# VH-VL binders against UPF0173 metal-dependent hydrolase Caur_2542, part 17

Target 1, 243 residues: UPF0173 metal-dependent hydrolase Caur_2542, of Chloroflexus aurantiacus (a9wi57)
Amino acid sequence: MATLGRNVTITLIGHGTFHLTTPEGRNILIDAWVDGNPVCPEPWKARVRENLAAIFVTHGHFDHIADLVDLARETGATVVCQYDMVPYLEGEGIPAAQLVGFNKGGTVTVADVRATMTTAHHSSTIYENGQIINLGTAAGYVLRFSNGFTVYHTGDTCVTMDMQIIGELYRPDLVILPIGDHFTMDPRQAAYALKLIGAKYAIPEHYGTFPILTGTPEALIEHCREFGVTTEVIALKPGESVS
Key: E = the ipSAE of ESMFold2; O = the ipSAE of OpenDDE; V2 = 0.75 times the mean of E and O plus 0.25 times the DockQ between their complexes.

## First folded at step 4 (VH-VL)

Design z23 (framework fv_ozuriftamab; at its last look DockQ between E and O 0.79; V2 from the best seeds 0.00; counts 0 for: pae E 6.3 > 2)
Fold by ESMFold2, look of step 7:
Structure z23 (fold): chain C 243 residues (1-243), chain A 122 residues (1-122), chain B 106 residues (1-106)
Amino acid sequence: as target 1 above (243 residues)
Amino acid sequence: EVQLVQSGAEVKKPGESLRISCKGSGYSFTSYYMHWVRQAPGQGLEWMGGINPSGGSTGYNQKFKGRVTISADKSISTAYLQWSSLKASDTAMYYCARLGYDFRGPYYFDYWGQGTLVTVSS
Amino acid sequence: AIQLTQSPSSLSASVGDRVTITCSATQSVSYMHWYLQKPGQSPQLLIYLGSNRASGVPDRFSGSGSGTDFTLKISRVEAEDVGVYYCMQALQTPYTFGQGTKVEIK
């Protein structure tokens, strides 16, 4: 397993939900599918709630926000999301004081994290009472920690040339990106995304949770070799951490 | 088109082992979770757990964890529910159900097997 | 665990009646699913994600509601609608069902 050595701990909770402990010891989540997540280890259901400072939301699909309202209300964590998602979340019972809405290209500071919202190409909707509710557009995040360690979470997306711009502007140390195929990049597309971004480490996500999501870390590694990509793939199992 | 066909009724004594089956057809068996639901005589429905037939990972209702084993043989498109030691309180109808999904909302059981009646008595 | 309570526990209806069944959850589930178990049969999906009719379900069945309170309606009941109706949540494990509503045709 790689060692990051930068006082950041990254844990895969399951599917697309990640828990991070920052260099200053603060806890954050990226997305919020926990209690109903079939691959989330039981101990982590309680543990994600402990001293949770912030939740960064990539988009409004159920497999990313199913537990968002409950987690936010129970923990008091700041919810960081696309601007147009804010009215929906407030209506669902998250206090306005906990909501930080912004948009693509903007930067906010929450806890000890400077977060820039990036593009992602994906839908962002949820069913409610037989209607499709539009929750804005999908997003990724560049998370810059107080010690300079930088994580780019692409969100759910296809590969895009925007990833090259993001790599050049922010020089992320680590990328979190989907490889599951069907609804997101497959492993070959994800390997090309890593070529565009140029980070030292990558953590694959959004694969295997449902049988239709057929991508594997092994396939990602093979295609990284195909493209001459030197990014080190860190394949976490749910509940596993790297630090 | 989609069909879930379960094994036949069973009459057993306390302490005996049992494995019942559910064969899926008319769809890609490994593309959907398979779950088990019990119904005690004259009672309602109770979720027991399920399996991802592709990789074999399982999830259980805590009430039944350690009491039953859920497994699958993807080569014959069949899921199983198994007891190592039956109790009289295991007398019930057992259904397999396929988990439908739409990523925009929570799960639902879209197709059900015909049920397997398990009677445990001396 | 999220507990679901249906009302009424049973009812008798005549063909052509309008039938209403409610389901209350102990916490918000956002979505409700509904199943019918006809006499001697396995359950069948009627309504998923609150108000979507499953394939082959007649349009006399409808679902509504949000948060903790949900309703299943049959606009004009038919003889074949006899059975036990269950609401269900799968927002989080353990997945849970309501206790059932027995519908009899008199």
Scores: ipSAE 0.042, ipTM 0.608, lowest interface PAE 6.3, mean pLDDT 91
Fold by OpenDDE, look of step 5:
Structure z23 (fold): chain C 243 residues (1-243), chain A 122 residues (1-122), chain B 106 residues (1-106)
Amino acid sequence: as target 1 above (243 residues)
Amino acid sequence: EVQLVQSGAEVKKPGESLRISCKGSGYSFTSYYMHWVRQAPGQGLEWMGGINPSGGSTGYNQKFKGRVTISADKSISTAYLQWSSLKASDTAMYYCARLGYDFRGPYYFDYWGQGTLVTVSS
Amino acid sequence: AIQLTQSPSSLSASVGDRVTITCSATQSVSYMHWYLQKPGQSPQLLIYLGSNRASGVPDRFSGSGSGTDFTLKISRVEAEDVGVYYCMQALQTPYTFGQGTKVEIK
């Protein structure tokens, strides 16, 4: 396993959900599909709830927010999301005091993490009562920790030139990006994304959970070679961590 | 047409091993999870666990974890449920069921096998 | 685990009657699914994601509900509708079923 040496522990919970422990020892989630996530290890269903300080939501699709409301209510964690989601989440019973709604380009500080919401090319909707409800647009996050460690989570997205901007502006140390194809980038697109971003490390996500998500870390690595990308791919299994 | 065809009825004694099968056809076998659901005589439905035929990852109901093994052979589009040591309480109808998915919400079982009756008695 | 309780456990109706089956969950679920197991047959998907009829399911079947309470309705029950109906949640593992509602025709 790779060692980042940045006193931040990153654990893949499953699919698109990640658990991070900050240098201060605070726990945060990126997205929230846990209890019904078919690849989430059983022990982590309880562990994600321990001292959870914040949940950073990339977008409103079911496979990212299925457990958001319950986790937020159970833990009291601050939910960080695009403003468009705030009224919906309030309607679902999350107290306003727990909600931090902002928008792309904006920056908030939650759980000692300086988080900038980024662009992502993807949709953000929820199905309810036979209708698709718009929850804004898909987003990513640049998370800057107190020790200077910077993580760029692309969110669900296709490859975009915006990634070059983000790479240049924030110089992320590590990128989390989808490679599963069908609903997000395939491995080749993801490799090109890594070329644009220029990060030292990458963690692939959003593959294998559904059989239709055919992308693999191996394919990503192969396409990185194609594009001359030297980023080190850290293929975490659900429940595995890097720090 | 999607079809799940299960192996025939089994009559066993306590302590014996058993493996029953479920063959999928009419769809891409590796594109869907396959699950097992049991129904004791005169009782309701109980989820046991499932497998992703693509890669072989499994999930179990904790009630059955360690007692049964779910596996698959994608080369012949077949899923398996097996016991190393049967108990009388394992007497039940066992169904395989394909787990359908939809971006709108949770999974559901869209297709079911015809069932395999397993009888365990001394 | 999320427990599902159906009501009633059994009912007898005449052809043409309206039938209502409820399913109550111990905690909120986003959607409920419904299955019908006809006598001597395997379960079959009836309603998925709360209100969507599976392929081939007549429009006399409808599903509704949210949170912890869900309902399956048959507007005009027919003889072929005899069997045991199950609600199911797949929001959390373990997936769980209601205890079943047996529907008979007088």
Scores: ipSAE 0.497, ipTM 0.828, lowest interface PAE 1.5, mean pLDDT 95
Fold by ESMFold2-Fast, scan of step 4:
Structure z23 (fold): chain C 243 residues (1-243), chain A 122 residues (1-122), chain B 106 residues (1-106)
Amino acid sequence: as target 1 above (243 residues)
Amino acid sequence: EVQLVQSGAEVKKPGESLRISCKGSGYSFTSYYMHWVRQAPGQGLEWMGGINPSGGSTGYNQKFKGRVTISADKSISTAYLQWSSLKASDTAMYYCARLGYDFRGPYYFDYWGQGTLVTVSS
Amino acid sequence: AIQLTQSPSSLSASVGDRVTITCSATQSVSYMHWYLQKPGQSPQLLIYLGSNRASGVPDRFSGSGSGTDFTLKISRVEAEDVGVYYCMQALQTPYTFGQGTKVEIK
């Protein structure tokens, strides 16, 4: 198993949902598809609720926020999201005191983590009560931990040259990025994204959950070789961790 | 015009092998799981298992694991359910069903084949 | 495995009656799906993800519920609604169906 050595544990819950434990022992989620997620291991449905301090939301699609309201209400976790999502989530029953809204380019500190919202080229809507609700624009995050360890989650996106700016400004140690194709980058685009970003480690996500999501970590590794990318690909199965 | 067309009825003796088929049309065959659901005479619906036609990975209800094999040939958009040695207790109607999803969520069986009646008797 | 229990097991209704079928799960599920199997036919999707009607399904059919308890309602039953109704969960494998509710029309 790969070792990060930075006292941050990262677990793939399944599909696009990640659980991280900070150096201080605080638990956070990136996205929140758990109870209805068919690939989420059963023990992790309870475990994500333990000492949950914050949930960082990349965008409003069901496979990223389906359990967001329930988890926030149950645990009291702070929900960190794009500003335009705040009125919707408050209307769904998350107390205003738990909502931290901001926008791309901005930085907030929650659960001892400094989070900068980045752009992602994707849509951000939810279907509710017979209507399509616009929940702003898709985003990613740069999460900087107290010890300087830095994670860049690209969000759901295609490749973009803007990733080079993120790599140069924030120098992430680890990138979480989609490789599933169809709705997000394919493995070849993802390998090129890693070339732009320049991180030491990468964790692929958003593949294999549905048959249409055909990208594989093996294909990502092959395209990294094609582009001369030295990033180490850490292919986690749902429920697996790296620390 | 999504269609799932299954092979015709079969009459077999215990110990015989059998393979039944389900051909999908009107959609991208490799983009959806294909599953098998069984209905014994006068009984309800029972999930048997399914396959990802893109990669060939399968999942089985433990009750049927080792008893049947699920496979698919994506070049002809066809899924299969196979027995190496039939038993009288395999007598049932067998349905294939596509495992659907949309922007509202997964998973549900959105389209069903017409069914293949398998009768196993001595 | 998540076990689904339907109530009633069978019922007889007159055209125009309201029909209510319930489905209880042994543990919380995110959504319940409902299928109708007409005599001699394959099952067909009626309601998916709790409350969404499948294409072509009349608005007299509705689904509701959350957690462990779910309900299918037919507001004014018609002769063509005869058959066996099944609830289903696909949250985790093995996917399971209720035992079925037979609906007969007088």
Scores: ipSAE 0.248, ipTM 0.740, lowest interface PAE 5.0, mean pLDDT 92
ESMFold2, look of step 5: ipSAE 0.030; ipTM 0.598
ESMFold2 (binder alone), look of step 5: mean pLDDT 93; pTM 0.946
ESMFold2 (binder alone), look of step 7: mean pLDDT 93; pTM 0.950
OpenDDE, look of step 7: ipSAE 0.415; ipTM 0.798

Design z24 (framework fv_ozuriftamab)
Fold by ESMFold2-Fast, scan of step 4:
Structure z24 (fold): chain C 243 residues (1-243), chain A 122 residues (1-122), chain B 106 residues (1-106)
Amino acid sequence: as target 1 above (243 residues)
Amino acid sequence: EVQLVQSGAEVKKPGESLRISCKGSGYSFTSYYMHWVRQAPGQGLEWMGGINPSGGSTGYNQKFKGRVTISADKSISTAYLQWSSLKASDTAMYYCARLGYYDLGPYYFDYWGQGTLVTVSS
Amino acid sequence: AIQLTQSPSSLSASVGDRVTITCSATQSVKYMHWYLQKPGQSPQLLIYLGSNRASGVPDRFSGSGSGTDFTLKISRVEAEDVGVYYCMQALRTPYTFGQGTKVEIK
């Protein structure tokens, strides 16, 4: 497994949920599916609640926000999300003081992390009480830490040329991107995304959780070879970390 | 179209081992989780656990963890529930049920097997 | 663990009656699923994600509710509706079912 050497610890909780510890020792989540997540290791169900400072939300699908309201209310964490989600989340019981709403292209600073919201080509709805609730459009994030370490989480998406712009402007050190196929990029599209972005490291996600999500890190690595991409793929199992 | 066909009834003595099966047909077997649900005589339904047939990853209700093993053979589209040493308290109807993945909300069991009655006595 | 409690535990109805079954969760579950187990048969899906009827389920069946309180209604019960009804949550593991509501027709 690779060593980053950048004073940021990244843990795959499972599927699309990531736990990060900043250089200052602050804990943050990207997306929030924990308790009902079939691949989340049991100890991490409690650990994600410890000293949680912020939760960054990529989009409103159930497998990304199932535990969002409960975690925010329990921990007091700041919820960072697309502006259009704010009224829904406030209605679900998250205090307004914990909600930071913004939109694509914008940057906010939360838990000493500068977060820029990027586009993602995906849907963002939740089905609740017999209603389809639109929660805006899917997003990704560029997270820049205090020491300059930069993580680009693409969100759930297909490949897009916009990724080249993100790579050129923000020069991420590490990319988190889906490879599961069916609902997101397959490994071949993900390899092409890595070509566009140009990051040193990649952590694949959103695969193997359910049988229909058939993409594999091995297939990603082979397609990186096909496209001449030298990005190092760090295939974390649920509960594994890199730092 | 979609069918889950379970193995036949079993009569066993305490201490014996047993493996029961659930064969899926009419769909892509590796595209859905397969779960096991228990029903003791005259009692309600109780979730035991499930398996991802593609990768073999399993999840268990803590009550049954270490007491049973869930496995699957994707080459023959069959899931299994196994006991190494049966107890009288294992007497129950056992159902397999298919669980889908949906981005819009929590999962539900859409198709069920016919059930396998397991009787453990003298 | 989320415990689901159904009310009533049993009822007797006459053909044409309205039947109401409630399910209360110890924690908010967002969605509730409902299953019917007819005598001698496996459970079958009636309602999923709170209010959606499963394929082939008659429109006399409806589901409603939110948070911790959910309801299954049968607008005009028929003889074929005899059985035990179960609510289920799959928001958190362990997945849990209510204790069941036995519906008998007079």
Scores: ipSAE 0.032, ipTM 0.594, lowest interface PAE 5.8, mean pLDDT 90

Design z25 (from z01 with heavy chain Y101F D103E S104G G106L, light chain Q92R; framework fv_ozuriftamab)
Fold by ESMFold2-Fast, scan of step 4:
Structure z25 (fold): chain C 243 residues (1-243), chain A 123 residues (1-123), chain B 106 residues (1-106)
Amino acid sequence: as target 1 above (243 residues)
Amino acid sequence: EVQLVQSGAEVKKPGESLRISCKGSGYSFTSYYMHWVRQAPGQGLEWMGGINPSGGSTGYNQKFKGRVTISADKSISTAYLQWSSLKASDTAMYYCARLGFYEGSLPYYFDYWGQGTLVTVSS
Amino acid sequence: AIQLTQSPSSLSASVGDRVTITCSATQSVSYMHWYLQKPGQSPQLLIYLGSNRASGVPDRFSGSGSGTDFTLKISRVEAEDVGVYYCMQALRTPYTFGQGTKVEIK
């Protein structure tokens, strides 16, 4: 498989959870579904806890935050999230000093990574003990590392013209995007998103975990050819890395 | 494969403390909510409350708020229902039930139930 | 609190009969869940989210309805269907169950 050559390691933990190691050797997580994640490899359940500096949260659905509170409390990691999630997470027992709440268009620096929150067209609520809890609005991130390597994680979303603006302003090297259909983009919409973004590499996610998530990397590659998209699709299996 | 196994029947006097348990197996314990449902002799089902075992967040039916405590020990995949001081009116069958969920934030439902713990409080 | 009222409170049916149980909510619940408690046993899930049949549940069971009015149907009742049927809403706390419908089979 092709290497990135950028001193950043990206590992798919499974479904929507990613582990990244920065050029400085800092470990960060995007979303937090690990212990109960049926596709997470057993060794990675322990490994995500090692020297974890930060967790970036795209939205509040259970398959993205199931282990968030436990990981944050155990490791002391900084939790970076949409502003309206902060009171909920503090109420769940994450110390206020570990919570960095901000909003779309804004940029914060955590674990030597400059993170800009982007728009994602998706819901961000949970049902807990019979209550509908609003956890703000769904988001993606542009993560710019110290060496200039830039990753755009779209979050859970449909395709949107806003992706062209993100591509033009931030010029991401690599994009992480969902292809599962039903709750997110299907492979055809994702291929069009790659056309709008213009990144060199793409890592698909949020597919195959449940029977209803029918999108495949093979279908994504076919639609990229259809749209004339030259982005290299890197289909990681859970536990696989690229660096 | 998924099982919820509850502790055995209890016979107590008013004023005594009690803790009953529900052990989950065959699934990731912290990935599902655990709830307690009461059934008084000859009566219907009544929701008491539940817990998110991951964060420890609890919710209670107001009728039972302050009268019972719901807790969980994730290291042994066990949820608890506790009384500091039992009353005769606490005589009932107590069920634990796992709260199933569906991606997309759809309303939840109880997909698996424990076998029940009969609590008898006599004076 | 959302109160659920079932009708009838009890019924007696012969094997092969059609059984209809209704559940009325004081407020819109969007979805209704149905449970069966057989004599001496724990409740078991029959129908979730209004019309979805739980794994292992025979196709003679069906659920329908919307808003405040929901129905559970058994197209051809069998001897093993004896027990108390409960509707349930989990949209708002407190979660509530109907009072139950006792089904006896002759």
Scores: ipSAE 0.020, ipTM 0.561, lowest interface PAE 6.6, mean pLDDT 89

Design z26 (from z01 with heavy chain Y102S S104Y S105F, light chain S30R; framework fv_ozuriftamab)
Fold by ESMFold2-Fast, scan of step 4:
Structure z26 (fold): chain C 243 residues (1-243), chain A 123 residues (1-123), chain B 106 residues (1-106)
Amino acid sequence: as target 1 above (243 residues)
Amino acid sequence: EVQLVQSGAEVKKPGESLRISCKGSGYSFTSYYMHWVRQAPGQGLEWMGGINPSGGSTGYNQKFKGRVTISADKSISTAYLQWSSLKASDTAMYYCARLGYSDYFGPYYFDYWGQGTLVTVSS
Amino acid sequence: AIQLTQSPSSLSASVGDRVTITCSATQSVRYMHWYLQKPGQSPQLLIYLGSNRASGVPDRFSGSGSGTDFTLKISRVEAEDVGVYYCMQALQTPYTFGQGTKVEIK
């Protein structure tokens, strides 16, 4: 498996949830579907709760925020999310002092990570008590660590030319992007996204969890060859890490 | 119409192997998880585990992990629950149940149930 | 694991009575599902996602609640409602059921 050599550990918890450890030893999550996640390894259900400093939320769908409120309340972690999501989360019981709301184009620093919220072309709702609640618009993140290592998480999205701007402005070392098809990019569209972004490494996500999510890392690699993309694909299984 | 049809009742001795089945019809078999729920005589319902028939990935209740194997054959729309060595404590009614959903990523609930397979293990 | 506790464990009602069954979870589950198991039959879905009636379920059945406390109500019980009622959560594994509430009709 590839070695990043940048003193940042990235673990796929399963589906769309990622655990990262910063150069300072701070633990953070991107999205929060753990306890009910059918592919999350049992040991990681407890481990994500250990010294959790922050949770970065890409959007409000159930498969991304199912455990958000419980994890934030249990651990005291700072929840970083789109501003319009703040009143909902406060109403669900997350203390206002733990909520950091901002919006696309803006940058905040949490857990020693400089985070810029990016656009993503996707919906952002939650279903509760027979109601569909609008939780703003889907987002991605550019996370820049203290040592300059930069991760771009696209969020759930289709491919968009805006990815070229993000690649040119932030020069991410590694991109995390969905390949599952149906609700997000398929592998071919994701390969084109990698062409636009220009990162050295890619970690695919949001595939194989359910039968409808048919994309594969093997197909992604094949389409990278089709487009002349040299990005190294790091196909993590749930519970696997790269450092 | 959606229907889950389970194999017939079984009478076995301790130490014997057994595989029971659940055949789905009236829907796309690979589009839904299939789960197994156990009910010991005079007791309530207990979740055992489930399978994604498309990829074959499984999840188990820790109480049953290593004691049973859940599998599926998508070519005949059938899910299986298997024991390598039965114990008297395995005597129970076994139900298969389809995992339904309000949207594809959840929330989930069991929407259709099989008729049950009674497994009796006695010496 | 999320433990679900139902109250009462059993009850006896007359046709036309209002029946209330509660289910309490050890942690927030957001949604509760309700199943009825009639004598000698497999469980059948009554209520899903807290308050939605399954297809073919009479409107005398209703579900309510949020967080950790949920309620199933039968506004005017009928003889055919005899059986054991189970609440269920599928928010996290292991999926768990309440211990059941036996409803007898006199």
Scores: ipSAE 0.011, ipTM 0.549, lowest interface PAE 9.4, mean pLDDT 90

Design z27 (from z01 with heavy chain L99V Y102F S104R G106Y; framework fv_ozuriftamab)
Fold by ESMFold2-Fast, scan of step 4:
Structure z27 (fold): chain C 243 residues (1-243), chain A 123 residues (1-123), chain B 106 residues (1-106)
Amino acid sequence: as target 1 above (243 residues)
Amino acid sequence: EVQLVQSGAEVKKPGESLRISCKGSGYSFTSYYMHWVRQAPGQGLEWMGGINPSGGSTGYNQKFKGRVTISADKSISTAYLQWSSLKASDTAMYYCARVGYFDRSYPYYFDYWGQGTLVTVSS
Amino acid sequence: AIQLTQSPSSLSASVGDRVTITCSATQSVSYMHWYLQKPGQSPQLLIYLGSNRASGVPDRFSGSGSGTDFTLKISRVEAEDVGVYYCMQALQTPYTFGQGTKVEIK
């Protein structure tokens, strides 16, 4: 497996949920599907709760926010999300003091991480008990750590030329991107996204959780070869980390 | 394993109040929506409404809005369906059902169902 | 409200037969879900989002269709498949079920 060498630990919790530890030892999550997540390893259900400083939300679909309210209320973690999601989350019981709302193109600093919200081409509307709730628009994040290490999480998305702009402006070292097909990019689109972004490392996600999510890391690597992409694919299993 | 256990059968008179329950176990109760579906004797399935147990937000089939109340107590992983004043037409089997994994922009589907609670309203 | 009509209302099949059940919606729906209610039991999920088999459902069950017309097929029916089959749409409220198709095994 690859070594990042930048004092940042990245763990795939499962599906679309990631746990990161910053150079300062702060723990953060990207998305929050843990307790009901069928691929989340049992020890990590307790571990995500330990000294959790912040949760960065890409969009409002159930498989990304199922445990958000409970984790935020239990741990006191700061919830970082698109501005239009704030009233919904406050209504669900997250104290206003824990909510940091901003929007695409903007940057906030939380848990010693500079986070820039990026666009993602995906829906972010929920159907909740017969109600259609608008939670803004789907987003990704560029997370820049204190030592300059930069992670781009695309969010749930299709491939878009905007990824080239993100790659050129922010020069991410590592990209987290979906390859599951059906609801997000398939492996071939994801390989093309890596060509646009130009990062050294990639961690695929949002695949294999359910039969409908048919993309594989092997297919991603094959299509990277097709497009002449030299990005190193780090296929983490749930509970595995890279540092 | 995921299990939804409903309260036992009820025999009531018109005008009486009633609350039936559905207890979830084997999963994070607040991470899944819980819905109620009824089946009148010899008839098909009819959706009544549902709840997000995390925040308590509810949605109803307009046919039942104001006639029933859906609620949940997350401290004991239990959802409820309540009538303030029963009618003979409320005689039916009542099922609770958990909403499965989905992209929220796509339709709900019910992955686990309770065993049902038979409610009989007669004089 | 979107109404779902199933055809046939009932059928009798022999073990090994191919069974086809259709569900027609009064307006276009993106996906159809299918449930089986065995005698004396709660409904159970068979097919979700049009064509995906639920956990533990044998591959003899398949779903297809788009727009207003959807189909559930059982390639080789078995004795355990007896019951009432329901289609369901949840594109818009109120969520609705078809009237049911009773499948009996002779």
Scores: ipSAE 0.006, ipTM 0.575, lowest interface PAE 9.8, mean pLDDT 90

